# VH-VL binders against q9h9l3: the designs that were tried, part 212

Target 1, 176 residues: q9h9l3
Amino acid sequence: PRKMVAIDCEMVGTGPKGHVSSLARCSIVNYNGDVLYDEYILPPCHIVDYRTRWSGIRKQHMVNATPFKIARGQILKILTGKIVVGHAIHNDFKALQYFHPKSLTRDTSHIPPLNRKADCPENATMSLKHLTKKLLNRDIQVGKSGHSSVEDAQATMELYKLVEVEWEEHLARNPP
Short names: E, the ipSAE of ESMFold2; O, the ipSAE of OpenDDE; V2, 0.75 times the mean of E and O plus 0.25 times the DockQ between their complexes.

## First folded at step 12 (VH-VL)

Design y43 (framework fv_fezakinumab; at its last fold request DockQ between E and O 0.91; V2 from the best seeds 0.00; counts 0 for: pae E 2.5 > 2)
Fold by OpenDDE, fold request of step 13:
Structure y43 (fold): chain C 176 residues (1-176), chain A 123 residues (1-123), chain B 111 residues (1-111)
Amino acid sequence: as target 1 above (176 residues)
Amino acid sequence: QVQLVQSGAEVKKPGASVKVSCKASGYTFTSYYMHWVRQAPGQGLEWVGWINPYTGDTFYAQKFRGRVTMTRDTSISTAYMELSRLRSDDTAVYYCARSGTYYYDSGPRFDPWGRGTLVTVSS
Amino acid sequence: QAVLTQPPSVSGAPGQRVTISCTGSSSDIGLGYDVHWYQQLPGTAPKLLIYDNSNRPSGVPDRFSGSKSGTSASLAITGLQAEDEADYYCQSYDSSLEGFVFGGGTQLTVL
């Protein structure tokens, strides 16, 4: 089995009216929750909306932020060949403008056994915050200061570990 | 119907630059990546790079970095590829081709393709 | 110089079955990236023939099929017809190159 990492990204708004979601922070943790990567990232375009309440990103974080292309290279180097766990991970990969193999991707927002364990409809899309509270009895994304991508990545990994055996067996029988 | 219309054939001298256009229609231009692939006479397909029309971000094959520039004009749903410092081995048919941005929107496959633009580089 | 390896040519008589192989490495097909196939008729642009290893776009006959295993993929054509004479290319993504890659192409001749 390949090594697993969990990823969570924070995005800010760029482009017209800030509708473009640009990567502004990326956190990657290993199976044990140890931080492998955690950097503020500078988008190539002017930031229109920091989305601070959700992203936790402030203008001061961009002063010494890593340029996007450089950060992308660093991140891809970490992710390559690994099973990557994330919540609604398509948003992270899209922000990275990156294709990770489907067979090496785990999206905790689309794992029916995880929802079942949380007494949620299996085909529903539940938030990371809700699943974390229900299954881990832990509060994340608290307050108005914004999210912590490290905390979110760690929570995502912990959630996946709850259903890892069952889900990996399912995927083995039903390859994506 | 989804369609990619490319500019006409070009003839250039070595050292010159060429800019090929690709106008998209029949779909939301900014919702898909635009790729450029070339094919030398009698040879296979070679990926040049891609642009995200929504953000303008570009990613080039190592072979072409420093010599290729991809741009887009969203107001007319048109992508451009400019290749500079041309040499004879740049002679090829250059195709634009659409791909998804992630697996939920067709993913990393090419569909459709433009009809191609022949670029001839000769002294 | 193509990253994926295909036989340069294959041939078959009408009605026969032919297969075209596409061999990659641990950084592309072997890493788990899907394979797509394109048909290029003489003097035309490539056309998507098979996507995500084994799926057919609308309009592609079911006599075309694709499969993937390990570091290789295969395109099979049953009931070969004269109109199938063309070049066929496999395509995937290579993580080491951080880019899209093609096979060298296979020329199919219908005898």
Scores: ipSAE 0.930, ipTM 0.959, lowest interface PAE 0.5, mean pLDDT 96
Fold by ESMFold2, fold request of step 13:
Structure y43 (fold): chain C 176 residues (1-176), chain A 123 residues (1-123), chain B 111 residues (1-111)
Amino acid sequence: as target 1 above (176 residues)
Amino acid sequence: QVQLVQSGAEVKKPGASVKVSCKASGYTFTSYYMHWVRQAPGQGLEWVGWINPYTGDTFYAQKFRGRVTMTRDTSISTAYMELSRLRSDDTAVYYCARSGTYYYDSGPRFDPWGRGTLVTVSS
Amino acid sequence: QAVLTQPPSVSGAPGQRVTISCTGSSSDIGLGYDVHWYQQLPGTAPKLLIYDNSNRPSGVPDRFSGSKSGTSASLAITGLQAEDEADYYCQSYDSSLEGFVFGGGTQLTVL
């Protein structure tokens, strides 16, 4: 069996009016929730909107942040060959400008058995906060100073574990 | 219709540089990645690198690192590839090709391709 | 040389089935990266033929099909026609090279 990690990213606004989402933090945890990577990342273009109320990113975090190309290289080496779990994970891969193999990708926003456990419609896209409250009895993204990508990656891994056996068997029968 | 229109053929001497352009039309230029792929006469396809036109980020194949520079001008929906310190074995047709930005859109496949720009390096 | 290995040539008579293999390694196809196929008619740019291992773009005849298993992929052409005479390339991503990679190409000859 392949090793499994969970990822979560925080983005800031760059480009005109701050509408481009650029990677500014990435956290990766292993199956047990131990932190493998947690770095602030400096986008290659000027930050227009830190989006702090959601991202938790402030100007001081960028002072010693790892440049994007270097951070991307470090992150991809961790992800290579592993099953990667995330929530709406296509946004994380797009921010990394990387295409992880479909067969090694798990998206907790698109797992029907997980929605069923939460008493949600199987085809609904549910927020990480909602699923975590319903299924783990935890409040995440609490407060007004932004999200923690470590907290969110850990929650994502715990959610996947609830359906891991069923979903891995489903994917073995139905390769993407 | 989605179209990639490339600059005309170039003849260069060894040691010179060449800059090839690729003008996109029929789609939102900044929503897709742009790749460059070359094909030497009678040979196969070789990936050179790509640019994200939105951010300007570039990624080059190891063979070309230090000699290639990819840029873009979003105001005219045009991507550029510049290859420096040309050698005779850089003689090739250079194609631009579009790819998507994630699996659930066009994904990491090349569609469409430009018609190619012949670059000839000779004394 | 090419990162992905294809036979240099294949041939078949009209109406026959031919297959073109594309063999990679544990750092590309073997890690699960998808395979795409391109047809290049003489004197033209490549055109997308098959994507994500087995999907056909609109306008590609259903006699073209693709598959992937292990470290290899295959392109199959049934009901071979004269206009299928072309060069065929597979393409994937390689994690060790951190980049996109092509097969060496296969020249298909009809009759």
Scores: ipSAE 0.580, ipTM 0.862, lowest interface PAE 2.5, mean pLDDT 92
ESMFold2, look of step 12: ipSAE 0.516; ipTM 0.846
ESMFold2 (binder alone), look of step 12: mean pLDDT 92; pTM 0.940
OpenDDE, look of step 12: ipSAE 0.897; ipTM 0.939
ESMFold2, fold request of step 13: ipSAE 0.410, 0.551; ipTM 0.807, 0.856
ESMFold2 (binder alone), fold request of step 13: mean pLDDT 91, 92, 92; pTM 0.938, 0.936, 0.940
OpenDDE, fold request of step 13: ipSAE 0.929, 0.929; ipTM 0.959, 0.959

Design y44 (framework fv_fezakinumab; at its last look DockQ between E and O 0.04; V2 from the best seeds 0.00; counts 0 for: pae E 15.0 > 2, placed apart)
Fold by ESMFold2, look of step 12:
Structure y44 (fold): chain C 176 residues (1-176), chain A 123 residues (1-123), chain B 111 residues (1-111)
Amino acid sequence: as target 1 above (176 residues)
Amino acid sequence: QVQLVQSGAEVKKPGASVKVSCKASGYTFTSYYMHWVRQAPGQGLEWVGWINPYTGDTFYAQKFRGRVTMTRDTSISTAYMELSRLRSDDTAVYYCARSGTYYYDSGPRFDPWGRGTLVTVSS
Amino acid sequence: QAVLTQPPSVSGAPGQRVTISCTGSSSDIGLGYDVHWYQQLPGTAPKLLIYDNSNRPSGVPDRFSGSKSGTSASLAITGLQAEDEADYYCQSYDSSLEGYVFGGGTQLTVL
């Protein structure tokens, strides 16, 4: 029985005019929603735009942030060998400069049975906020202080559990 | 299925304006950027700009600033592109194309594309 | 003139391998922006073929592959088939232009 974790990341703007998305926070939770990792991460290049309204990242968070290279090593050690659940998870892997095996990756933005439970088109890409409100009766990403990657990772794991049996059986019959 | 349905072909004279529509279905319209890309006959693809349907914010390629306006109506999941002071070299197929979520995405791929709207500008 | 440089045409016989290059600059591919590839059959809209440098969408055969290095990217097609005859475009983002940029396109002819 393979262990399962959920991940969510927050990004800031780096590069010219802040258009590059760089990892600035990562949260990982276990199957029960317990926090395994939650660190602010210092990008390897200058931060141009904190994107605070959406990211929740402020300059103060960077004072003791873990340098990207070190944080990446810590995160990959946690992810290795595990089923990793996320929402639009490719963006998180890109920010980590890492590609988790497809057979061990679950993306709640692309699970037809989950959309069906929410009375949404099966292949629609639904937002985490929408799915969480509809299926878990919870409001996430509330207010103007930005997103919480812990809150988002926990919501993502709970959403996956709603379809876990069906989807794991589907994937066993249809290996990615 | 995710679909982008565009308005029909237009024939215009130089100096006129054209407004092309793109109706989205099969996904949450306000969760993705909408882009416009044009292709003159026998030529390559040229990016025109994007709109963030959640906020209404827009960004236009330098070549089109001052002549293009992009809007949307979230109640009917429809994006619009209006190009004014048309010239003969604006003759092209105009595509709408969806890109990644606007919350964090700064390097999106275009998927899907509309089938395109031919705009012909002639005297 | 296109911001990303592609050869105007390439050709190959059925079963052969062809590659299509896409060369950018220090303000686009060289800054680390991803490259995407589109296939355009005559009279149709472009279709996503490769995304984020090397990933294939569902339904794209594994004989299509992509890579990126430095300021350049490459699309490879193995086992060339008649149905592959199309125009191919690379696409990225350019920070100096503050916009999305395409290559000039490559016409693939299957001999």
Scores: ipSAE 0.000, ipTM 0.472, lowest interface PAE 15.0, mean pLDDT 87
Fold by OpenDDE, look of step 12:
Structure y44 (fold): chain C 176 residues (1-176), chain A 123 residues (1-123), chain B 111 residues (1-111)
Amino acid sequence: as target 1 above (176 residues)
Amino acid sequence: QVQLVQSGAEVKKPGASVKVSCKASGYTFTSYYMHWVRQAPGQGLEWVGWINPYTGDTFYAQKFRGRVTMTRDTSISTAYMELSRLRSDDTAVYYCARSGTYYYDSGPRFDPWGRGTLVTVSS
Amino acid sequence: QAVLTQPPSVSGAPGQRVTISCTGSSSDIGLGYDVHWYQQLPGTAPKLLIYDNSNRPSGVPDRFSGSKSGTSASLAITGLQAEDEADYYCQSYDSSLEGYVFGGGTQLTVL
């Protein structure tokens, strides 16, 4: 069995008008929720919008932030060969500009059994916050200080664990 | 061996559309970006845009936004570039070129290149 | 049109050393984006010559070298040979334009 990790990334706005999403924080946790990686990341270009309300990123976080190239290397080293769990994980991979094999990817925003368990439409895209509340009876992403990528990664892993057996069996029969 | 095989030359009228294909082989198609670069006769290289074959995401140069559409068919490892509302100054050799997976880092290098597809726009 | 500036042409005799400059700005090379170089022989597609400022792909002779400093990059060719006659392009990324950018190209003539 492959090792499983959960990932969550926060992005800031770069480029014209801050429309470009650039990685500014990445958190990775193991199956037990232990933090394997949690770093602020410095984009290679000027930050126009910290998107603090959502990202939780502030200017001071960038002072000693890890340069993107270095951080990416560190992150990829952790992810390589593992089953990577995330919520709407395509955004994380996009921010990382990284291609993880589909067969080793688990997106909790697209797991019908998980939605069913939460009394949601199976084919709907539900938020991490909603699923976490419904299935874990836990409030995440509260307040106006932005998200905690560690918290989100942990929640994502816990959600997946609820349907892991069923979903892994499904994937085995229906490989992506 | 990594190869990019492009479709043949095209002759189009102004206002028409052209769709050029680029078939990749020798590597995992969805693990690399596919870029399109054009070169007008006797002129330099001009970046058109890229597509992420894995996600289908695209990013176009500002100059071509609204006029270019990049797509891919992963089942046959083929990328497509469609340019609409053609004009004479669109006459160029259009190249597909592969790059690495890290767009926002330092700007990936292009390797390899297709042999190019000449698109001639004339009335 | 080209964002990166190259001399239109350079020339040298066989065996000589020639350099091709690539001048960028604070929004491209100056931001730390790497520079790549391509060789385009007459009637052919560009070929990667130098990547990440100073690295040579397999098959590229060591007489080709690249460097970068500040907002500029440079391609040096030592021991110039007749087969080196081609167009050379530098390439980087410009954050302000949100796109990859090329130099205008330099035509190298071997005398």
Scores: ipSAE 0.016, ipTM 0.582, lowest interface PAE 7.1, mean pLDDT 91
ESMFold2 (binder alone), look of step 12: mean pLDDT 92; pTM 0.937

Design y45 (framework fv_fezakinumab; at its last look DockQ between E and O 0.89; V2 from the best seeds 0.00; counts 0 for: pae E 3.4 > 2)
Fold by ESMFold2, look of step 12:
Structure y45 (fold): chain C 176 residues (1-176), chain A 123 residues (1-123), chain B 111 residues (1-111)
Amino acid sequence: as target 1 above (176 residues)
Amino acid sequence: QVQLVQSGAEVKKPGASVKVSCKASGYTFTSYYMHWVRQAPGQGLEWVGWINPYTGDTFYAQKFRGRVTMTRDTSISTAYMELSRLRSDDTAVYYCARSGTYYYDEGPRFDPWGRGTLVTVSS
Amino acid sequence: QAVLTQPPSVSGAPGQRVTISCTGSSSDIGLGYDVHWYQQLPGTAPKLLIYDNSNRPSGVPDRFSGSKSGTSASLAITGLQAEDEADYYCQSYDSSLEGWVFGGGTQLTVL
């Protein structure tokens, strides 16, 4: 009876030479794809590289953005106690500086039955864009204007649903 | 060999501040969190907080907020913990300890630990 | 007061099995966070003994084992030896406190 959400984040470059990935947007959707959270987030450090081609983040988005510490508290309150679905989700948790319980984490980049449905090697790491095109017949991350974290979170939830029954049963028999 | 080398013992009076150092070697200093954990004489372990050496971000246990400051100098791979407005019950051994930043890089367990720095607060 | 509850002491004779419990809450162990165990020999820093509930680092004998169930974890030591006399601490993460939390420690005496 645990509730399930999907998360996706966009990062900008901070720190020396812009090499640190800092959270600048986070989107969370429920099981039905409804948006529970979607905020631009102001990193506590100076932004060196907006990474706009990939992140979609521009200087104007930061003018009224929620400070990181406040946003993190809001996000963690939503995530606590829930099964959290993401794609390469370790990057999102690292940007949040947060450890979600392994038993409540689902990573669509590492689900063998999902790869099998896409006619890919079971242990390959597949991109969200590729899986979404193959399995949902949908193009995401289109163009050079950056990714939409809402779109990506919604796609991630729909991908998980394709294998949810099988994978939840597998995890029940094989706890992480 | 991964090592954490801490500064020497300190004796302080109530109301003073102390700054303990922890020099890391044998690994990439900025890729791991650094934690501080204290142990009063004859007592258990108490988590004080962490610093992300790459970003400089910190998070402190509620008990220490407002009195503790954690910093680092990446040029010498050294983390620092400063505790202000010292009281006699701050007398403890202060350890630094390394953790991963996510499950992929060894996760939330503490390994290794420094050998500790005794801070004595006495009149 | 420690966030995780451990018995303050346990004892056993050489060759016996001893168990050290670690009890948390629904915001730490009960939420699914892993438990780690540390051995602290007299006058030394803690040393990682068990991580992620049941894994042994290289160099830790297989007579040390860990498990987790519900809101509790357990460290078991079989074939008890004199050198096992030490303090043992469990550790986890607590979402309510947003921090790393320890047990109060257990002093193991080998009789």
Scores: ipSAE 0.438, ipTM 0.818, lowest interface PAE 3.4, mean pLDDT 90
Fold by OpenDDE, look of step 12:
Structure y45 (fold): chain C 176 residues (1-176), chain A 123 residues (1-123), chain B 111 residues (1-111)
Amino acid sequence: as target 1 above (176 residues)
Amino acid sequence: QVQLVQSGAEVKKPGASVKVSCKASGYTFTSYYMHWVRQAPGQGLEWVGWINPYTGDTFYAQKFRGRVTMTRDTSISTAYMELSRLRSDDTAVYYCARSGTYYYDEGPRFDPWGRGTLVTVSS
Amino acid sequence: QAVLTQPPSVSGAPGQRVTISCTGSSSDIGLGYDVHWYQQLPGTAPKLLIYDNSNRPSGVPDRFSGSKSGTSASLAITGLQAEDEADYYCQSYDSSLEGWVFGGGTQLTVL
C-alpha cells in the first residue's frame, strides 16, 4: 500500500503586477499529521507582492529561503510514489511546475461525499476553511498574520480521512 | 483555430548555434506550456524541454542541459529554442507542441504540434 | 534508447485488428502516469490520437482505442484502413527523469 501525504503551498506574486503565483512556502505532512517538510522557498523571480495577509509570507522569510530548484527537488522526492492529498491541489502542483499522477492525487475541493457530509452541494467548490469548520469544528486561517501551510495541510488530511474509505472505493470502481 | 507556426529550415555548421521560433495563435499563449521535441531522420521522438510562457521558467532534458535555451516573447506569442555547439547528431526536425500547465487541465498531452523545423548540421 | 518500449513494426490487412504495445517502468507508466498516443503520417508532424490512456480527441474514429495496465499500455486499431499506415508513438512522464518520454515508435503497415 502506498503512503499518503498532504501538501499545502503558499504563493507570492511575481511577474507583471504580481499576477504570477510563485511558490514561497511548502508544507507536507504524513497521514498522522506529522510534518515531513516545511520550508520557505525563494522564487526565481523578483517578488512583487508577498500577499502577506493570505500567504503569511514576509520579506524576512526570504532571507534564508531555499532556492526554488532545490526545494522542488526535495519536495518531489517526498511526493514521488505517494498518494498526495491537497485542497485545490492543482494550484500547488502548478506552482511546483510538477505533474503528479491523477490516480495518486486526492483533491478535497472535489470530493462530493465530503461536501455532502458538510451539507454542501456535492458539485460545489468549498473552501478549506469552511469544510474544516463544518466537519472538524476547527477554525483555521484565523487572524491577520496569514495562513499556516502546516495547519492547512493537516486539516486537509483530516478532512480526507473522513471520507477515505468511501472515496477510495469509489476511485477503485471509477479510475480517473 | 489553434496553430503553431514554426520558422523555416536551417543549415548549420558544427559548433554553430541555431534558433528556431514557434508562433502561437488561436489561444492564450501564456496559459499553456510550450514543449520542444525533435526527431532525427528515420528515428523516434525525443523530448528536449519545456517553457512556461507566463513565467519564463524552463526545464530541459538532462541530455540538452547546457546547450539548449528556451525563451519566449509574449508580445508576439512566440516561443524560441536555441541549441548551441551543434553537432551532426543534432540534425533533426524540431517540433514545438502545446500542453496544459497542470495535470487537471490538458495536462501533459501534446496538442497541437507545429509542422516542424528541419535543422541540418553538416560540415 | 527510448524509455518506453514499442515493437518496431506491426502489420495487418484491411479490416483486421492490430495492437501496439507500450512497455514502461515503475518510474513512468508503472508509477501511475497517463499514457498518450500519437499518430504520425509519412512526412507530417505527430498528431494526438489518444490521451489519458483511453480518451479520443474529437475527430479520431472510435476504431482507435487505448488501455493501460500495470507498467504497460496498448493501442488497438480495429477495422484497419489503408490510411492508418503510419508511425505510432506512446508517451508518458518519467518521474526519475522529470520529463516526458516517448516510445521508440511503431511502424504500422497495411497490407
Scores: ipSAE 0.365, ipTM 0.807, lowest interface PAE 1.6, mean pLDDT 92
ESMFold2 (binder alone), look of step 12: mean pLDDT 91; pTM 0.934

Design y46 (framework fv_fezakinumab; at its last look DockQ between E and O 0.05; V2 from the best seeds 0.00; counts 0 for: pae O 8.7 > 2, placed apart)
Fold by OpenDDE, look of step 12:
Structure y46 (fold): chain C 176 residues (1-176), chain A 123 residues (1-123), chain B 111 residues (1-111)
Amino acid sequence: as target 1 above (176 residues)
Amino acid sequence: QVQLVQSGAEVKKPGASVKVSCKASGYTFTSYYMHWVRQAPGQGLEWVGWINPYTGDTFYAQKFRGRVTMTRDTSISTAYMELSRLRSDDTAVYYCARSGTYYYDSGPSFDPWGRGTLVTVSS
Amino acid sequence: QAVLTQPPSVSGAPGQRVTISCTGSSSDIGLGYDVHWYQQLPGTAPKLLIYDNSNRPSGVPDRFSGSKSGTSASLAITGLQAEDEADYYCQSYDSSLEGWVFGGGTQLTVL
């Protein structure tokens, strides 16, 4: 079986009015929740909006941040060949300007069995926070200091593990 | 072929306004940022600001805030830079230049450049 | 005036190697922002010569190369040719000024 990792990224606003989402932090954990990667990342353009209340990113974090191109290379090396688990993971891949094979992607925001387990509509898009609370009885993304990408990645992995067997069987029968 | 065609030279009096146009062709106008850079005679390059042609959002260099207005007409793939309250030291060639919205695609470098528009401010 | 510092002029004979330095600060190159280089022939608009520190656009000969280290970048031109006589500008982004910044430009003369 392929190795599995979970990823979560934080983005800041760049470009005019800060409407461009640029990668500013990336966290990757393994199946056991161990941190494989956790770096602040420097966008190639000026940061207009740190989006701190959501991202947790502050200006001070960018002082020694890894340049995007370098970070991207590091991250891609980790992801290549692995099953990548994420929540609304298309946003992470977009921030990375990267496309992971669909067959090796697991998005916990689009797993009907997971929603069913949480007594949610199977085809609804539920937040990571809600699913984590409902299924893991754990509070994440609390406070006003922003999200922890490590915490979110860990939660995402734990959620997936709850439905891994069922979902992998489903995917085997219904490959994307 | 990607091209940026700018409007012709302008002669203005101090205190007046000037509006320079930059017509884009050969690419999707709204998929790239448009920058404006000026160059005074015999001097170096100076960044003025940029506009997102898709949203119309702008960001100006601090030096020009309050005097510069960047706009676009997506129907004709044209960007505009208007500089008001002109003074003699605004005399320069004004360039439009394209940059990418995605780093991996074309990056933040400026390519291509328009041929420039000379704006002369004199009494 | 310019945030990035370049030598005002450099010169070389045909066939020689010349380098143009671009010195920034901790708020631009030193922060990790990439450096781009532009060539401006007399009476023409700038042309992208090097992007992202060391990459050449299509059509730029390999005798042009760029590098970056610390707070500085460098443009190297080998096999200098008469047609290389031009002004060269480095560019980066400065977080403190919240804008793109250029070097003062370097006039390259081919002797």
Scores: ipSAE 0.012, ipTM 0.587, lowest interface PAE 8.7, mean pLDDT 91
Fold by ESMFold2, look of step 12:
Structure y46 (fold): chain C 176 residues (1-176), chain A 123 residues (1-123), chain B 111 residues (1-111)
Amino acid sequence: as target 1 above (176 residues)
Amino acid sequence: QVQLVQSGAEVKKPGASVKVSCKASGYTFTSYYMHWVRQAPGQGLEWVGWINPYTGDTFYAQKFRGRVTMTRDTSISTAYMELSRLRSDDTAVYYCARSGTYYYDSGPSFDPWGRGTLVTVSS
Amino acid sequence: QAVLTQPPSVSGAPGQRVTISCTGSSSDIGLGYDVHWYQQLPGTAPKLLIYDNSNRPSGVPDRFSGSKSGTSASLAITGLQAEDEADYYCQSYDSSLEGWVFGGGTQLTVL
C-alpha cells in the first residue's frame, strides 16, 4: 500500500485587488497526525491582502519565510507518489501549481459516505469545521485569529480515517 | 465558437528573437491556461510551457528556460510567446492550445489548438 | 526526462480495426495521470480525439476508443476509413518533468 499524508494550506491575496490566492503556509501530517512539514512561505509576488482573519498570516510571519520555489520543491518531494488527503484539496494543489493523480487524491469535501455519517446530504460540500465538530467532537478554526494549517491537516486525516476502509474499497472497484 | 488565431509565419536569422501571438475568442480568456507547443518539420510535438492569463504566472519546460518568455494582454484576449537567441533547430511550427485549470484532474487535455505559426531560422 | 513510446507507424485496410499503443513510465501514466489522444491530419493542427483515457469529445465517432492500464494506454479505431489516415499522438502529464509529454507519434496508413 502507498503511504498516506494529509495537507492543508493557508493563502494570502496577491494579484489584482488581492483576489489571487497565493500559498503562505503549508502543513503536512502523516497517518498518525505527526507533522512532517510546517512552514511559512513567501509568495514570489507582492502580498496585497494577508487575509489574516481567516489565514492567520501576518507580516512578521513573512520575514523569515521560505521562498515559494524552495518550499514548493520540498513539499512536492513529500507528496509525489503518496496518497494525499485534503479538504477542498483542489485549492491547495492550485496554490502549489501542482497536478496530483486522481487515484492518489482524497478530498474530504467530496466523500459521500463521510457526509452520510455527519447526517448531511451525500452530495453537499460541507466545511471542515462543520464535519470536524459533528464527527470528531472538536472545535477547530476557533476565534478570529485565523486557521491553523497543522490543526486542519490533522482533522482532515482523522475525518478520512472514519471512512477509509469503505472509500478505498469503492475506489478500487471504481477507479477515478 | 471557440477559436485561437495565431500570427503569421516568420523567417529569422540565428541569434534573433521571435514573438508569436495567439488571439482567443468565443470564451473567457482569463478562465483557462494557454499552452505553447512546437513541432519541428517531420517531428513530434514538444511542450514549451503555459501562462495563466488571469495572474500572468508562467511555467516553462526546462529546455526553454532562459530563452522563452510568455506574456498576455487581457484587453485584447491575446497570448504571446517570445523565443530569443534563436538556433536553426528552433525551426518549427509553434502552436497555442487552451487547457482547463482544474489541478487534480490528472493533467487536463488541450482543446482547442491554434493553427500554428511557422518560424524558420535560417542562416 | 520521460518520453511516451508509440509505434512509428500502423496500417490497416478499410473496415479493419487497428490499435495504437502508448507506453509511459512510473512518473506519468504509471503514477496515475490521464492519457489524451490527438489526431493530426496532414497539414493541420492537432485535434483532441480522446481525453481522460476513454472519453470522446462531441463530434468524434464512437469507432474511436481509448483505454489505460498500468503504464500503458491504447487507442483503438474500428471500421477504418480513408479519412482516418493521419498522425496520432498520446499525451500525459509527467511529475518528474512537471510538464506535459507527448508520444513520438504514430502514422496511420489506410491501405
Scores: ipSAE 0.130, ipTM 0.749, lowest interface PAE 6.1, mean pLDDT 90
ESMFold2 (binder alone), look of step 12: mean pLDDT 92; pTM 0.946

